# Designs tried in a protein design chat: VHH binders against q7zyf1. Part 23

Target 1, 260 residues: q7zyf1
Amino acid sequence: ALRIKVISMGNAEVGKSCIIKRYCEKRFVPKYQATIGIDYGVTKVHIKDREIKVNIFDMAGHPFFYEVRNEFYKDTQGVILVYDVGHKETFESLDGWLAEMKQELGPQGNIDNIVFAVCANKIDSTKHRSVDESEGRLWSESKGFLYFETSAQSGEGINEMFQAFYSAIVDLCDNGGKRPVSAINIGFTKEQADSIRRIRNCKDSWDMLGVKPGATRDEVNKAYRKLAVLLHPDKCMAPGSEDAFKAVVNARTALLKNIK
Below, E stands for the ipSAE of ESMFold2; O stands for the ipSAE of OpenDDE; V2 stands for 0.75 times the mean of E and O plus 0.25 times the DockQ between their complexes.

## First folded at step 12 (VHH)

Design v2 (framework vhh_7aqx_2; at its last look DockQ between E and O 0.01; V2 from the best seeds 0.00; counts 0 for: pae E 15.8 > 2, off the site)
Fold by OpenDDE, look of step 12:
Structure v2 (fold): chain B 260 residues (1-260), chain A 119 residues (1-119)
Amino acid sequence: as target 1 above (260 residues)
Amino acid sequence: QVQLQESGGGLVQAGGSLRLSCTTSGFTFSSYAFSWFRQAPGEEREFVGAISRTGGLKNYADSVKGRFTISRDNAKNTFYLQMNSLKTEDTAVYYCAAPRSFGYTYDYWGQGTQVTVSS
């Protein structure tokens, strides 16, 4: 039987454990070591008519347990990366989590050969959503990660996430532990993703177009053309590209009205 | 339940044309990119082509570039593979697929449709 190692990553209180528990009702034999901040379990799942033995390590997200976490990254085949859609800081911390993992894997480790399932969790919350779906999806997909909207409370998205997650890991294993190259990245480029992120976070029209305040009409038009090519709906499939493109169009229009 | 179903396969002479269809159900069609794969006897499954969510971007394998065209109809929850100038080497079972995320594994697959190109 194929054996796989899975870990959870994310800040404290984002619902990592809840997601796992929701899925594992009667599926996992939990062994919790409270002293080290790791809850691990073993389960058997059936994917593509194959039995798979899964070792899952639910890691505490508190910084206090860093020294313990660093030992569990090795030989990981799948990562459930979780943030809370109502708390933007948990999303912003995801890059830090990736950095930690990369550091611990060392030069011989390749994160490209690990399946990541990003869980935008707590979508059931009636509270203000701080991270929209497009932003989460853009971040995740730009890195080749799977993305899911989840509610550990209601169970929404949980089974779907795990099914896709395990399926991807099986495919990885069948491919000798390497991500299948054949998936022609009909994806968006890093540049496109970065541009969309920048545009979303811009304070003014100058910043949106990437020109200096007081730029000439020609400079504004040049910048617009560049972004238009990059973000045009016919050329960009990145999440949020349409909105970004509209924003750029509007920014140009606004700036040109003020430039004599 | 998510379903993908291929149709339009059959026997055709070299130089002929076929149009394959993939009808989908059980998910939001407009939210997915789609791909075509094929598998010849004794060979590995190979990528044929893909179309983006909006339909604006298309990719093709070198072996079919210029001969095959992918399109989609969101109103019908169907995407297509137009195959022109068919060759004997195009003989294979053709599969439609839908990835959830770009660059990752395909979540959903059809059952396949046989295409046979005779000399």
Scores: ipSAE 0.021, ipTM 0.478, lowest interface PAE 4.3, mean pLDDT 86
Fold by ESMFold2, look of step 12:
Structure v2 (fold): chain B 260 residues (1-260), chain A 119 residues (1-119)
Amino acid sequence: as target 1 above (260 residues)
Amino acid sequence: QVQLQESGGGLVQAGGSLRLSCTTSGFTFSSYAFSWFRQAPGEEREFVGAISRTGGLKNYADSVKGRFTISRDNAKNTFYLQMNSLKTEDTAVYYCAAPRSFGYTYDYWGQGTQVTVSS
């Protein structure tokens, strides 16, 4: 008889409603119209022979709907965050969505007691992708969030996402509303994740190593060794660490060719 | 001081078209999403459409979808509402608006421009 509340968040037209409708089928009961910006759905799911009732609130991502959606952040057990892999601005908006929820929950709220599932959604299977899997996964897992590749059109990944999502919510509820110890170990630090993200966005070898143009050979090597220790694939399990490590090696090589 | 100013309203025959402009000052224009609202006499203010900071995302009320198009020109600090296939039901005062911060209340409003669609 376990009853949970789930909300979906993300910019308009990232495929949130398609993901929800595809999983809920005929059990999604619309009570809020588009002019209000909140669609309500009810479904029943079975997790490990338990039946749970899920209330799903599909939050419209437009700023106009803020006045409606701020009433629905409270008492939420799970959040589905959706972005479109083909439109980088929808991914960049995720921090704003989290900030809005955190602000509305207030200092008494604790986002760590809520299960988040991030859906990197492919609205159309055509090959133009702006946010690669390692980038989205790094963002998600560094925050303790679940990460899934989904397709609104094919349905790929949607059942797997909901099964893992609900299972994590049930585990949270069974642990008195606190995360189990095993869910805390992500295999990398915030410093490692931040470094990978910074390196991914750099094109300049000086900036990539964090040194000023005109740096000496010793300064370049010192900066390199610090990053190499931090990002080495044997010591860093973060998504994208291998590519970041290679980029740092190449940056060092390029800079040292021009320094005596 | 932040200001929004609508222009381009007027009288138009049903089936016709009209383009509204909203010019802004006192903003870093490229940092804001913008919206259009409308209000007919005796009715509550109604959402018409919105455009994201980059223009990559647009959202419209069902009543205007396919007929109205929102766009923005960051070089002119202006955004627009192109209204086609106008109906008498579109008669209203049209307002442009901007939120103070990401995803929060609309604190910045224009004074409105009247659109009247004749039979």
Scores: ipSAE 0.000, ipTM 0.112, lowest interface PAE 15.8, mean pLDDT 77
ESMFold2 (binder alone), look of step 12: mean pLDDT 81; pTM 0.820

Design v3 (framework vhh_7aqx_2; at its last look DockQ between E and O 0.49; V2 from the best seeds 0.00; counts 0 for: pae E 9.7 > 2, grease 24.23 > 24.2, SAP .735 > .668)
Fold by ESMFold2, look of step 12:
Structure v3 (fold): chain B 260 residues (1-260), chain A 119 residues (1-119)
Amino acid sequence: as target 1 above (260 residues)
Amino acid sequence: QVQLQESGGGLVQAGGSLRLSCTTSGFTFSRYAFSWFRQAPGEEREFVGAISRTGGITDYADSVKGRFTISRDNAKNTFYLQMNSLKTEDTAVYYCAAPKLFSYSYDYWGQGTQVTVSS
C-alpha cells in the first residue's frame, strides 16, 4: 500500500476542515501531536483501483501559536492551500504561507516536487466575491499548482479536487518523488502573468502602461506596443489576458486623448 | 529574563497616525510570533493584530483592518504597529504580547503604552 503525507494550509476560518470532513465522511480521526501542535489524522482512499493510505496534517491556520518546524513540512507529497473568495486578505496571505514553508525546508528542500492544490473556497455565498476566478487561477497556475473552486456550504468541487490531487500525487510517487526536469507547460510565461497581475491592480492609465505622467505620444505608443505584443490573446493563454489587453488598449486611448 | 517593552504611545488628533514599537529581549526573536492587544477603560482586552515569526503572515481584528499594519524587524528584535486614520474609539492602552512556544495562549506581555485620540 502506498503511504503519502499531505498538509493543509491557509488562514484560520477559510474552510480547510470543512473540505477535509466532507471528503473523508468521518474517516478522518483527529489527533493532537504535542511536538507540532497540529491536528493529525489518517484515512484511506482509492485512486485508479489502488488503495492509498493518507496521513493528513490539518494546520489550523494559527502559526502565531506554533513553532512550525521542519518536521511538519518534511517528506510532504501534497499541500492543500485554501483561501476564502469573500476575503481577499486570505488570498493575499498565500505567498506568506509558501515563504514559511520554503524557509523551514531550507535550501535543500524543493517545493517543485510537491503537489499543490489551491482551493478557492466559498464560505459565505451571501457576500460579494472579492477574488475572482481568473485572479486565483492565474496565481495558482503560474506556479504550477492545481486550482479548484470549492464550496464549504454545498461541497461543490471537493470530490473533483481530491481526485485530481491524489492522482497527481500518485503520479509523482511513481516518478520516484521527482517531477520531470521539463515538466511545466502552462501556456504562458511568468512575465505575462506578472504583467496581468500588475495591470489588474493599476488605478491609472500612466501606471498601467508603465510610463511617467507627461510622457509623449511616441513614449505612450511604444509602451503600448510592447504590452500589446506581450498580452495579445493570440499569444497569451493566461487567465485574465483578454481583460488585461482590453485595459491596456483603453489606457492608451485615454492617455492619447490629452496629448497633442 | 524575557522582556517586552512598548514605546511610541501618546496623544494624537483624530485622522492622524502613530507608530508603536515593541522591543524584546531574552527571546530568540526569530522563533516567535507576536501580537498587539488593546484595552480601553472599562472594557476587556481585545486583539488588534498578529505577525508570524518570519513576517510572512499577518492577521488583524476587523475594527482595525485596512488602517493598522503590523511589521517586524528581526535584526532589531523589534516589531511595530503602524496606526493610520485614527479614531477616538482607538483610545486605549496598547500591549505587545507573545505566546510561549507550543502554547495556545499569550503568556508574555508588555506593560502597555497609552494611545489617546482626541476629537
Scores: ipSAE 0.006, ipTM 0.306, lowest interface PAE 9.7, mean pLDDT 79
Fold by OpenDDE, look of step 12:
Structure v3 (fold): chain B 260 residues (1-260), chain A 119 residues (1-119)
Amino acid sequence: as target 1 above (260 residues)
Amino acid sequence: QVQLQESGGGLVQAGGSLRLSCTTSGFTFSRYAFSWFRQAPGEEREFVGAISRTGGITDYADSVKGRFTISRDNAKNTFYLQMNSLKTEDTAVYYCAAPKLFSYSYDYWGQGTQVTVSS
């Protein structure tokens, strides 16, 4: 039987353990080692008519446990990367988690040969969503990660996530541990992704179009045309592209009204 | 000898900001995660926040989330606590701490710095 090692990553209280518990309910016996900040469990799953043995290591998100976590990154085949949609800082910390993993894997480690499933968790807490779906998807997909909206509380998205996650790992294993090139069919460019991110985080309409305050009508129009071509719905399949395009259109309109 | 020293404390009005610094010596700074704690009079010492070895991961107490930020400068062997939107409830002696490597306890502490938030 194929054996898979899976770890969870993310800040404390984002619901990593809850996601795992929700899925593994009646599927595996968790062993909690509170003293070291690691929970581990073994489960058997059936993927594509194959039995797979999965070792799951649920790691504490607190920085204090770094010295424990660093030993568990090695030989990982799958990562459940979790953030809380209501707490933007948990999303922002994801890059740090990746950096930590990369550092611990060393130069011989290839993060590209690991399947990542990003869980935008706690979607049930809709009253204070701080990270929208498009932002999460853009970040995840731009890196070739799987993306899922999940609620550990309701169970929404959990089974779907794990099914896709394990399937991808199996495929990886069947391909000699290398991610199939076809899986990286990112239907958008880095430039498009960067533009969307920039637009989302811009302070004002000038910043959105990438022009200096006081820019001329011609400069505004030129900047708009460039972005319009880049983000046009017919040409850009990146998550959030439609909203970004609309924002750019509105920004142009607003600026031109004030420029004689 | 491992030493941690806090600085930057003082009196500030509610809604104001302070930046605390913890300067360290006697060990390899880049190998350690760091934490901030605080203790109000008559209360137990409580966790405020922590930063990972690389600085990429931070964690905060719920009571300070969104208001406080921890950062580190490896070149200066110093890590910081930026405190914004301060409240009277934030009044305490603030301590910086480091866990011993491969330990599950905080073995290294600063002397503390007083932060007083007035109404």
Scores: ipSAE 0.006, ipTM 0.277, lowest interface PAE 9.6, mean pLDDT 85
ESMFold2 (binder alone), look of step 12: mean pLDDT 82; pTM 0.827

Design v4 (framework vhh_8emy_2; at its last look DockQ between E and O 0.01; V2 from the best seeds 0.00; counts 0 for: pae E 15.0 > 2, off the site)
Fold by OpenDDE, look of step 12:
Structure v4 (fold): chain B 260 residues (1-260), chain A 119 residues (1-119)
Amino acid sequence: as target 1 above (260 residues)
Amino acid sequence: QVQLQESGGGLVQPGSSLRLSCAASGFTFSSYAMSWVRQAPGKGPEWVSSISRTGGLTNYATSVKGRFSISRDNPSKTLYLQMNSLRPEDSAVYYCAAPKSFTYEYDYRGQGTQVTVSS
């Protein structure tokens, strides 16, 4: 039987354990090691008519457990990466988690050969969403990660996530431990993704177009044209591209009204 | 209610052509990039092709590139797949899908149409 190792990553209180618990009900034999901040579970799942033995390590997200957590990254085949859609800082911290994993894997480790399922968790919260789906998807998919909207509370998205996640790991294993090439063709470029991210985080119209304050009409138009080609609906399939494009159009219009 | 209905499948000989259609209803068709995916017996789903919301951008799996052509008509809410130079390995159930992303996650998917290529 195929054996796979899976870990969870993300800040404390984002619901990693809840997601796993929700799925593992009657599936896993859990053993929590309180001293090291890891909940370990073993289960058998059937994917693509194959029996798979899964070892899942639910790691505590608190920095206190860093010294222990770092030993568990080795030989990982799948990562459940979780953030809370109502807390932007948890999303912003995802890059830090990836950096930690990369560091611990060392120069011989290849993060590209690991399946990542990003869980935008706690979508059941009706109070406030601080991370849009498009933002989460753009971030995840640009890296070749799977992306899911989940609610550990309601169970929404949980089974779908795990099914896709395990399926992808099986495919990886069948491909000699390398990510299938098909997963790499995300349909948009890094430049497009970066542009969308930049536009989303810009403070003003100058910044949005990537021109200096006081730029000439020609400079504004040139910058606009470049972004228009990059982000136009006929040119870009990246998540959030439509909104980004609209923003660019509006920015240009606003700037040109004020430039003699 | 969201509906995707595929049609145009059938039994054909190698080298022949088929044109698949997908009729969409119950959602804003023009707001979604659309995809074709296929699943052969004993195999997992395979992405075939995608088209942008406006139709200006298309993408294809390596296995079908140069042979298949995806198109759409937003006013009629219809998605098409022209399949030329069909091969036995193209045999599968073909699904119309509205993907959330290129990572095999879909908001909507139809019941599929069977394509069988055999001599």
Scores: ipSAE 0.011, ipTM 0.269, lowest interface PAE 9.3, mean pLDDT 86
Fold by ESMFold2, look of step 12:
Structure v4 (fold): chain B 260 residues (1-260), chain A 119 residues (1-119)
Amino acid sequence: as target 1 above (260 residues)
Amino acid sequence: QVQLQESGGGLVQPGSSLRLSCAASGFTFSSYAMSWVRQAPGKGPEWVSSISRTGGLTNYATSVKGRFSISRDNPSKTLYLQMNSLRPEDSAVYYCAAPKSFTYEYDYRGQGTQVTVSS
């Protein structure tokens, strides 16, 4: 049987343990009491006609446990990375979590050969959502990570997440611990993703098109055409591309009304 | 209701010792790592020490290592900070806290206890 190591990452109280407990229900048997802020369990799962044994480390997110967490990053095949859609700061912390892992793996580690499943978790169904799906999906998929909308309360998305997660880990293991070439084809480029993210955060039509105030009509149209080709729905499958394309069109129209 | 009640602060001379206590109620104390944080007037908060859920792992800011000792008693839901060899620089309001996130946000924080080290 194939044995794998999985860890959970994310801020405290984003629902990491609830997601794991909900999926594993009665199958996740803690092997020892964590005395240092890490719960450990072993479970068995069947995927692609194989039985795999999963060592799951549910990691405490407090900085105090950093020196303990660093021992668990090594030899990890999969990461469950969780944020709370109702608290944008937990989403904004994801880059910090990746940086911590990259630092601990050092130059010999390659995060590209680890399967990440990003869970946009709905902890409190009555709270206003602070991170929309396209924002979270764009961040995740631009990095080659799997993305799922989950709810520990209702169970929505959890089984689907674990099925895709374990299937991707099996594929990675079957390819000698390296991602298959097809696994890096996400349907859009880094330039497309970066442009959408920038456009989403712009308030100013000049900045949105990347031109200085007072630009000529030709300069505006040249900048527009570059972005339009980049973001056109026929060429860009990135989450949020349609809204970004519409915003770019509207920005051009607004600027050209006041230029000869 | 969640409550953290700090006590044991006071006015002492340099070189003295104090023992701070934090009584916890309204939440599962043994499920949280706990921290002491201090804040001097007009300055930002400064992390002092943290202790794991069971007390098996402790850590300290460089400025207090070797002088301060954190401990906890889970049956009595109490967190402690033994402060030895106190310096004027240790003067601050001391808070106990249950950490919330990687970014040092705290889910719960008490009202604080004043420690003043002066002649």
Scores: ipSAE 0.000, ipTM 0.124, lowest interface PAE 15.0, mean pLDDT 77
ESMFold2 (binder alone), look of step 12: mean pLDDT 82; pTM 0.828

Design w1 (framework vhh_7aqx_2; at its last look DockQ between E and O 0.22; V2 from the best seeds 0.00; counts 0 for: pae E 12.7 > 2, placed apart)
Fold by OpenDDE, look of step 12:
Structure w1 (fold): chain B 260 residues (1-260), chain A 119 residues (1-119)
Amino acid sequence: as target 1 above (260 residues)
Amino acid sequence: QVQLQESGGGLVQAGGSLRLSCTTSGFTFSSYWFSWFRQAPGEEREFVGAISRTGGLTYYADSVKGRFTISRDNAKNTFYLQMNSLKTEDTAVYYCAAPKRSTYEYDYWGQGTQVTVSS
């Protein structure tokens, strides 16, 4: 039987353990519990008519447990990467988590050969959502990660996440541990993703169009045309592209009104 | 073939000390985590402690924390369980184990060594 190693990553209190427990209820057999911020469990799952043995390491997200985590990154085949949609700092910390993993894997390690499932968790707490779906999706998909909206409380999205997650790992294993080239077709370009991110984080209309304050009418129009082609709904399938396009249109309009 | 063998078990009085050894063969010793387990009569096998590949990390069950220490000697392909301040409840068959390098599932076990703590 195929055996796979899975770890969880993310800040403390984002609900990593809750997601895992929710899914593994009556399915997971704990092998040992460390008093140092890691839970280890084993489960059997059936994917594509194959029995898969899964070893899952649920790691504490607190920095205090770094010395524990760094020993468990090696030979990982799947990562459940979790953030809280109501706490933007947990989303912003995801890049740090990736960096930590890369560092620990070293030059011989290839993060590209690991399946990532990003869980935008605690969607049940809708009153204070600080990270929208498009932002999370763009971040995840741009890296080739799977993306899911989840609620450990309600169970929403959890089964779907795990099924897709395990399926992807099996595919990876069947492909000799390499990500299939076909899976890399994200449907949008890095340039498109970068543009959307820039537009979302822009300070003003000049910055949004990528022109200097005081730019001429012609410069504004040129910049607009470039972005319009890049972000046009017919050409761009990137998450958040529609909103970005609208923002660019509005920015152009606003700037041209003020340029004599 | 991977082999693990425990030694050093025996009878000891409460409050006494005992050192168990686990000698290994058939794999790259320095590349593996190692663990100790124990099983008392009528009880399930329970985790005692573990040591990381480099020896830099050790962790223990709450029941033995502060009393037991795990160490390793890579040159001898052996790791140890130092048991101090032994209690009657520590009476069990002690097993050494090696989790698989890739998944950390415990695939390799010793035959066990009896530890008896008398009052």
Scores: ipSAE 0.014, ipTM 0.295, lowest interface PAE 8.0, mean pLDDT 86
Fold by ESMFold2, look of step 12:
Structure w1 (fold): chain B 260 residues (1-260), chain A 119 residues (1-119)
Amino acid sequence: as target 1 above (260 residues)
Amino acid sequence: QVQLQESGGGLVQAGGSLRLSCTTSGFTFSSYWFSWFRQAPGEEREFVGAISRTGGLTYYADSVKGRFTISRDNAKNTFYLQMNSLKTEDTAVYYCAAPKRSTYEYDYWGQGTQVTVSS
């Protein structure tokens, strides 16, 4: 008889409702048919031999509904956070969604005690992907969030997401509403994640290695060795570390050629 | 004790107009958003529209957009549904509702007022 509250968040038209309908439709029993920018329903699931009643709020992502949705952030155990892999702007908005929630929870709020499942959703499989898996996974896992590749159209990843999501919420509730002390080891540090993100955004080899134009061969090699130790795939398991390491290697090669 | 009370229902000809009122008590009225719902005979309750705490934002079901207008008067603890260009499919019992401030469900409902639109 465990009762939990979950919400969905993300920009409009990223497929939030399709993900919910695809997994929960036959188990989704409407209690109140409110359509005030918020779809509400209940479902029952079995996790770890327990029956769980889930109250789901599918939050509208349109700015028009901001004032209405403020009332629904409180006392939430789980958040489904969705972006469209084909539209980078929906991914870039995720930090804004978290900031909105933090503001409504107040200065005493603690997002660390809420389970997040980030869904990298494939809305239009005919469109080129603009947010690769390693970028989305790095963002999510560096924050302690679960990450899933989903397709609302094919159903891929949706069952796995909900199973892991509800299991994590049950564990949280069984630990008094706080995350267990032994958190999941993500296998990388904040410094490693920050370096990978910086390297992805660099436009030139000097900036990528963090040296001034005109640096000596020794300065280039010293900067390279620091990054190589930090990012080597044998020692860094962060999403995107292999590509970042290759980029650093290529930057070193290019700079040493230009130093003459 | 929190209460919502609808008034203003009745019989009206198609193409006509009607104004519903919802008077509230036991609330801090200005801290709530409010909504209208309706239930036609033999059907589930349907969202009609809502109004934000300050009245600056309104929301409407597609079936009533451009015909219905929600407003509120915080000095009178009352909000309104102006219904214009009424159709026979607008016939229903109309309810005003408010959510609990700390929960996710509508817990405060009026008793309902009948609106009947004849052709």
Scores: ipSAE 0.000, ipTM 0.149, lowest interface PAE 12.7, mean pLDDT 77
ESMFold2 (binder alone), look of step 12: mean pLDDT 81; pTM 0.819

